# VH-VL binders against TATA-box-binding protein (tbp), part 10

Target 1, 182 residues: TATA-box-binding protein (tbp), of Cenarchaeum symbiosum (o74045)
Amino acid sequence: MLDPRTRPRVVNVVSTSDLVQRVSAKKMAAMPCCMYDEAVYGGRCGYIKTPGMQGRVTVFISGKMISVGARSVRASFGQLHEARLHLVRNGAAGDCKIRPVVRNIVATVDAGRNVPIDRISSRMPGAVYDPGSFPGMILKGLDSCSFLVFASGKMVIAGAKSPDELRRSSFDLLTRLNNAGA

## First folded at step 19 (VH-VL; from r3 with light chain A34S)

Design v1
Fold by ESMFold2 at other seeds, look of step 20:
Structure v1 (fold): chain C 182 residues (1-182), chain A 117 residues (1-117), chain B 105 residues (1-105)
Amino acid sequence: as target 1 above (182 residues)
Amino acid sequence: EVQLVQSGAEVKKPGATVKISCKVSGYTFEDYYIHWVQQAPGKGLEWMGRVDPESGETWYNQKFKDKATITADKSTDTAYMELSSLRSEDTAVYFCARWEYYDFDYWGQGTLVTVSS
Amino acid sequence: DIQMTQSPSSVSASVGDRVTITCKASQGIDEYVSWYQQKPGKAPKLLIYYASSLQSGVPSRFSGSGSGTDFTLTISSLQPEDFATYYCQQFYRLTFGGGTKVEIK
């Protein structure tokens, strides 16, 4: 029987924030740790990557920012705060306060054993499993979460908006698999 | 319990190479950057560079770019730093540290490298 | 390149004294400053993050404050185990201050 308390491992967090001001393209083009080229993507955004970032921050001329590739919410928000400081220090934006928002958490769970998805999928309402098309079983979960479950026992949870929602969704997934005979 | 355990002290002659290990335990190695910090005798702390254990991507302080080579081995949960063409001014304690995005929350015990002629 | 300037470089104090040390950033860094304690022959130990938040297991006699460019670390009643060198660090550009040695008077 699967342990419903198995801790999910966060592999990607997407978060956003808004500087509520336009960002200077000229200053972004001159900044270190920033890739901006007016010929690329119509000059609509630049990309900030610093030594501390696990991922990167996309900065739109409008002032919108997207943090991707961080492995925790703390790091995802940290990327946005660092990008803001970097823009302000280099004169690309005026001093401002941001309020980061989590948009998506992707995590993995490893059962540590095979899961008989070919047998249990018929006992799980709403499950989609067509191994000729995709090797994993697809489930909908709590709130906006989705699950992928593979025969190897590896699983993916996507769509969580908080670490707490992620934990609840992981518990829900593993409980439902146990009830179906995993 | 998070731990970073470094290899032992080294005594080297000028021109030699040394490779320091930093083995981690108590967490998933790939989830956190490992940074390296130099402390020369009687001096403060100076950041040298870091590695992403997931991708192997590195970033160096310009001062150390031609001195240090930082790597990670996911199969053994170990980060390494190799120092080449050693000189007497490379004599220092070298620390590995885990980056918790804002601060270094766990440190290795340090490895003294002594370069003597 | 944001520089971190610590002062004083050293302070001589007795057990029970109140000790304050400061760290100045050359440009604003909000509250993103950490403080470390290092004893001779040992690794640094994280004391304070986010300028004022105590790391788990750190005695309450340690406190931090500040924002923008000016930050302080305060030890309210110095203990024998607190004689050490203290470093500030800012997350932007991974920069450490020069250190402040707290010595027995």
Scores: ipSAE 0.525, ipTM 0.826, lowest interface PAE 2.3, mean pLDDT 90
Fold by ESMFold2, look of step 20:
Structure v1 (fold): chain C 182 residues (1-182), chain A 117 residues (1-117), chain B 105 residues (1-105)
Amino acid sequence: as target 1 above (182 residues)
Amino acid sequence: EVQLVQSGAEVKKPGATVKISCKVSGYTFEDYYIHWVQQAPGKGLEWMGRVDPESGETWYNQKFKDKATITADKSTDTAYMELSSLRSEDTAVYFCARWEYYDFDYWGQGTLVTVSS
Amino acid sequence: DIQMTQSPSSVSASVGDRVTITCKASQGIDEYVSWYQQKPGKAPKLLIYYASSLQSGVPSRFSGSGSGTDFTLTISSLQPEDFATYYCQQFYRLTFGGGTKVEIK
């Protein structure tokens, strides 16, 4: 039996926020830790990466920001807050408050053994398994989550909007696999 | 339960090289950056640089970019910092620390490096 | 660049005293300040993050306050294990204050 309490390992968190103001392209082009090039993406955004960031923050001239590549919600929100401070301190934006929102959490679970997805997929309502097209079994979760399960025992959980939802979805996935005969 | 255990004290002559280890346990090594901090005798704390244990990517404080080389070995859950061309002013305690984005929540015990003629 | 100025540099106090340490940033940093305790020969230990949030396992006699540029660490009733040096830290550019040594009177 798979252990339903196996902790999922977060590999990516996407979060967003809005400065609710335009961002100076000229200032972004001149400031440190920022890549901005008018020839790239129509000059619509810059990319901030500082020593503390696990990923990066995309900053649109409209004031929209997207944080990617962080391995926790805390770090994902931290990236947005740091990007805001960086923009303000370099004169690219006026002082403001932001309210970060989680858009997607992707995590992995490793069973540590093979999982007989050929055999158990027929026992799992809604499961999609077509090995000629895609090697993994695809499942939907209770909330916004979806699951990929591979014969190797590697699994991916995507679409969670919070760490609590991720934890519940991981428990649900492993329980459903056990009930199907994993 | 999270632990960062550093290698022991070193005594070196000017011009030598030293490599300090920082072995982690109690968490997944590649999920958090490892930073290095210098504390000269009787002085405060100064950030030196960091490594992403997942990718091996590094970033250095400009002051230390020609002094320190930071690496990570995922197979042993160990980060390293090598100090080259040692001078007497490099005498300090060197800490590794885990970055929890806004702060350093866990620290190694420190490694004293003494450089004397 | 950004400076973190701690004061006082040292303070002499007795067990049971209230101790207040301040940290001033050269530019505004919102609430993104942390505080560390370091005993002689030991590593720093995180006490406070987000200016006022206690790290797990830290005694309630420690408290933090402030925002913008001015931050305070308070020990409401000093205990024998609290004689140490305290550092503030700002996460932007990973900058530490100079430290405040709390000494026995």
Scores: ipSAE 0.505, ipTM 0.817, lowest interface PAE 2.3, mean pLDDT 91

## First folded at step 20 (VH-VL)

Design m2 (from v1 with heavy chain Q62E, light chain S26D)
Fold by ESMFold2, fold request of step 21:
Structure m2 (fold): chain C 182 residues (1-182), chain A 117 residues (1-117), chain B 105 residues (1-105)
Amino acid sequence: as target 1 above (182 residues)
Amino acid sequence: EVQLVQSGAEVKKPGATVKISCKVSGYTFEDYYIHWVQQAPGKGLEWMGRVDPESGETWYNEKFKDKATITADKSTDTAYMELSSLRSEDTAVYFCARWEYYDFDYWGQGTLVTVSS
Amino acid sequence: DIQMTQSPSSVSASVGDRVTITCKADQGIDEYVSWYQQKPGKAPKLLIYYASSLQSGVPSRFSGSGSGTDFTLTISSLQPEDFATYYCQQFYRLTFGGGTKVEIK
């Protein structure tokens, strides 16, 4: 039996914020730690990565920003704050405050053994399993969460909006798998 | 308990190489970057670079880019920093530290490297 | 070109004194300043994060304040174990202040 208290490992957090101002494309093209190419995506955004970032921040000339690739909410929000400070330092934006919002937390759980998804998928209401199209079983979870469960015992939880929601969803997933005979 | 344990003090001649180790325990090594910080005698703290233990990706302060090589070994939960072509100005204490985004929450005890002829 | 200006560089003080150390950033960094204590021959130890939040196990005589560009570390009543060098740090450029050595008078 699977331990429902198994801690999920966060692999990606997506968060967003808005500078509520236009960002200078010219300044982004000239500043360090920023990849900007007018020929890419119509010149609508640049990509900031600094030594402190686990992932990167996409900065749109509209002032919208997307943080990806961080392994915690703390780091994901930190990337947005760092990007803001970097833009201000290099004259690409005026100083402002931002209010980061978590959009998606992706985490993994590993059962450490095979899971008989071909057998248990029929016992789980709403499960989608078509191995000819996709090798994993797809489930809807609590709130905004979705689950992918693979025969290898590897599992993915996506769509959580907080660490608490992720924890509850992980517990729910593992409990439902146990009840279905995993 | 989170712990970072560094290798012992080294005495080297100019032109030599030294490799400092930083073994971690009490957390999942792959989840946090390891940074290296130099403290020259009587001086403050200066950031040198860092490694992502999961991917091996590195980033260096330009000042140290041609001096330091930072690596990580997931099988032993150990980060390394190699200093090459040592000169007397490389005499310093070298720290490894865990990056908790915004701050360094845990530090190694430091490794004194002395370069003298 | 100093990015964090820490002052004073040293302080001579007696046990029981109130000690104030300041850092000034060269741009607004909201509350994202951390303070470290370093005793001779030891590694730095995190005292305060987010300008004013005490790290677990840090005595309440330590406090931090500030936002924007100006930040302060205060020791309300200096104790013998507080003689050390103190550093501020901002996260964005991985930079430390120059340090403040607190010495017994």
Scores: ipSAE 0.581, ipTM 0.830, lowest interface PAE 2.1, mean pLDDT 91
Fold by ESMFold2, last read:
Structure m2 (fold): chain C 182 residues (1-182), chain A 117 residues (1-117), chain B 105 residues (1-105)
Amino acid sequence: as target 1 above (182 residues)
Amino acid sequence: EVQLVQSGAEVKKPGATVKISCKVSGYTFEDYYIHWVQQAPGKGLEWMGRVDPESGETWYNEKFKDKATITADKSTDTAYMELSSLRSEDTAVYFCARWEYYDFDYWGQGTLVTVSS
Amino acid sequence: DIQMTQSPSSVSASVGDRVTITCKADQGIDEYVSWYQQKPGKAPKLLIYYASSLQSGVPSRFSGSGSGTDFTLTISSLQPEDFATYYCQQFYRLTFGGGTKVEIK
C-alpha cells in the first residue's frame, strides 16, 4: 500500500504578474543579468536571471512577466519581485507594485517501488494508458490537476494552483491507486 | 532536522589550496541553493558565491571569482568551496548557508582558515 | 549591488535597556529585509524575515518594522544572551548591512 500522506516534491512553479506599463527593450538589452535578443521571439521579451533565482523571469515589452523554474511558490513570487526591483533599478520600468498569481505547480511523488499500471489502469475510471504512445498512465485529478503514473513508481502531479490543492491532489492520487490494487 | 556541517579549521601556508566541505541533512539537497559567505577577522559578512546543487551551475561575486571554486556533489549531499593561491588576507571564517529566497534560514557552523608563513 | 547602511556600528547598553538598530536601503525594497544575530565564534542566526515576521523560536522581545527604504530591529528589554552582533540583509543581489555590535555597558 502506498502512503497517501507522502509529501509531493515541487519541481516547478509557474507564476505571473503585470507591471501595467511598457518595459524598455533598450534598457533590458544593456542591463546585467538580462538576456534580450531582438531576433528571439520577435524582440517581445527579455529574460532575467539573478544569482538568487532558481529559474528565470520572462519580461514582455507589454509589462507582463512570467516566473518559471522555481521550486516553491515562495521562490516563484520572489523571482517576480526581484525582477521588478531589477527592472526599476536599471531604469527599464517605473516603480510599481505587482500582484503575483500562481498558474501551475508541478510536483513529483515516488512510490519507491514499481507500480503495476498495466494491471490497474483498467480499474481506474478515466485512466488513459497506451504504452505504445506514452509510457505512463494519465489520470485527471481534483480541481485543475492531472497525474502521470509510471511503472517505475514515479508520478507527476501538474496543474495545481496552490500548495493546499497540490497536497489534496497527491492524497487523492495515492488513495485511488491503492483502491485499484497498487 | 535541517543541518549544514562544515569541515574543521585549517592552517595553510601562502600559495596553498584549501577545500572546505558543507554536508547537508534533513532536506533534499537539490531543492535549495548553497551560498558561501566570508567573514574576515573583526569584519562583517560578505557574499562569495553560490551553487545550484541540481544543475551544478555557479555564480560568483566578482571579488572572489578568481579565488573560489564552488561545487556540489549530489551523491554525498555535500557542497564544497576550494580556495586557491591562498594569501594572508584570505584568513577568515567561511560559512555555507541555505538560500530560502529572501533570507538564509540555515547556516553551517563556519570553518576558520588561517593563512600564515 | 544595493547598498544597505546599518547604524549604529556599535551600541553600549545594560540589561533591561531598549535597543534600536536601523538599516537604510538605497532603493525601495518593500518589506524584503531580514535580520540576523551572530555571537562570537558562531554562525549567524535568522531572527526576522519580511521586515517584521519573527522566526520560530525567537523571543518576543525582538521585533522588526519598516518598509520601503527604512527598517528597524528593536530589542524591547535587553537580556544577557542578546549581547551579539546584528546584521540586516535584503534579498536583491544578496546585500548585508555592515553590522551592529551590542555590548555590555
Scores: ipSAE 0.667, ipTM 0.858, lowest interface PAE 1.6, mean pLDDT 91
Fold by ESMFold2 at other seeds, fold request of step 21:
Structure m2 (fold): chain C 182 residues (1-182), chain A 117 residues (1-117), chain B 105 residues (1-105)
Amino acid sequence: as target 1 above (182 residues)
Amino acid sequence: EVQLVQSGAEVKKPGATVKISCKVSGYTFEDYYIHWVQQAPGKGLEWMGRVDPESGETWYNEKFKDKATITADKSTDTAYMELSSLRSEDTAVYFCARWEYYDFDYWGQGTLVTVSS
Amino acid sequence: DIQMTQSPSSVSASVGDRVTITCKADQGIDEYVSWYQQKPGKAPKLLIYYASSLQSGVPSRFSGSGSGTDFTLTISSLQPEDFATYYCQQFYRLTFGGGTKVEIK
């Protein structure tokens, strides 16, 4: 049987925040660790990447910010806070507080063995498995999560809004797979 | 248990090259950046650069970009730093450390590199 | 162009003394300062993060305070194992303070 306590491995966290002010395009074009090109994307945003960031932060002229590519919520929020400090230091924005919000957590679980999705999909209400179209079994959780389960035993959980939701969804997924015959 | 284990002390002549290893265990190597920090004798800590073990992407402190080459080998869970054209002022302890976004939560034991002529 | 100023550079103290170490940033960095202890021949060890939060396993005689630009590390009653060098660090620009060596008097 699969171990329902297997800890999912977070591979991407998307979070957002808002500076609630305009950000200077001129300053972003001149500051280090920022990719900004007026000819690209209509000049609507810059991309901040610093040595500490796992991913990057998109900063819109409107003051909206999107953190992507971090491998934990802590790092995802850290990227937004660091981007704010960087913008302030370089005069692109005035100092302000931000409140980051998690938008999506993607994680993987590996069973360490094959999973007979061809057989167990018929025992799982709501499962979608059409190997001619897609090699994995698609399953929805009762909350915001979706699951992909592959015959190799690799699994993807997407749509979690918090680490707690991710853990509960992982436990639920593995328990449901066990009940269906693993 | 998270561990970072570095290669042993090195004694080198001026002009030589040294390659320091940092082998990790107790976590998924690809999930965290590995940074390198220099500490010259009797001096403080100075950040040198880092690598993303997942992509191999690097970033260097400008002071060290012509001195150090940082790499990662996912197949052995090991980060490396090579120092070239060694001079006596490169005599220092070199640490690898894991970046936990706001701080360095785990450190290697340090590798003393002595450059003597 | 210095980003973290740590003082004093050295402190002579006896077991049981209170020691206070300060760190100043050249811009506001909220509470995002960490403190490390380094004993001779050893790697740095994280003591405090977010200016005032103790790392697991760190004795309660260590405390941190401050926000914005001015931060302190306090050891309320020195013990023999506390004689070491202490560093502050901010997460932005990966900057360490110059260190404070706490020596036995």
Scores: ipSAE 0.627, ipTM 0.838, lowest interface PAE 1.7, mean pLDDT 91
Fold by ESMFold2, last read:
Structure m2 (fold): chain C 182 residues (1-182), chain A 117 residues (1-117), chain B 105 residues (1-105)
Amino acid sequence: as target 1 above (182 residues)
Amino acid sequence: EVQLVQSGAEVKKPGATVKISCKVSGYTFEDYYIHWVQQAPGKGLEWMGRVDPESGETWYNEKFKDKATITADKSTDTAYMELSSLRSEDTAVYFCARWEYYDFDYWGQGTLVTVSS
Amino acid sequence: DIQMTQSPSSVSASVGDRVTITCKADQGIDEYVSWYQQKPGKAPKLLIYYASSLQSGVPSRFSGSGSGTDFTLTISSLQPEDFATYYCQQFYRLTFGGGTKVEIK
């Protein structure tokens, strides 16, 4: 039987924020730790990566920012704050405050053993399992979460908007698998 | 509990190489960057570089890019820093530390490297 | 490059004294300053993060304040185990202050 309290491992957090001002493309092209090329993506954004970042921050000339690739909400928000400070230091933006918002948390759970998804998928309402097109079983969660379950016992939870929602969704997933005979 | 345990002190002659280890326990090694910090005798703390244990990607402070080589071995949960072409000014305590994005929450005990004629 | 100017470089104090250490950034960094304690022969230990949040297990006599460019660490009643060197740190470009040695008077 699967332990429903198994801690999910966060592998990606997407968060966003807005500088509420335009960002200088010329300054982004010249500053360190920033990849900007007008020939790429129509020159509408640059990509900031610093030594502290696990992922990167996309900075649009409109002032919108997207943080990707961080392994926690703390790091995801930290990437946005660091990108802001970096833009200000290099004159690409004026100083301002930002309000980061979590958009998506992706996490994994590992059963530590094989899970018989071909056997249990028929016993789970709403499960989608078509191994010819995708090797995992797909389940919908309560709100924005979805689940992928693989025969290896690897599982993915996507769509959570907070660590609390992630924990609740993980507990729900593992409980439903146990009830189906996993 | 989270622990970072470093290899013991080293005494080296100028021109030699040293490799310092930092073995972690109490958490998933791949989830956090490992950074290295130099403290010269009687001096403060200076950031040297870091590694992503998941991918092996590194980043170096420009001051140390030709001195240090940082690696990670996921199979043993161990980060390494190799210092080459040692000089007397490389005499220092070297720390590994876990990056919690805004700060370093756990540190290794430090490794004294002494370079003397 | 961002510099952290820490002062004083040292202070002599007695048990029970109130000790105040300051740190100044050359750019506004909001509240993203951390403080570390380092005893002789030991690794630094995180005391305070986000300028004023106390790390778990740290005595309440330690406090931090500030935002923007100016930050303060205060020890309200110095204890014998508090004689150490203290460092501030900002997360952008991983910069440490020069340190403040707190010594017995």
Scores: ipSAE 0.685, ipTM 0.868, lowest interface PAE 1.6, mean pLDDT 91

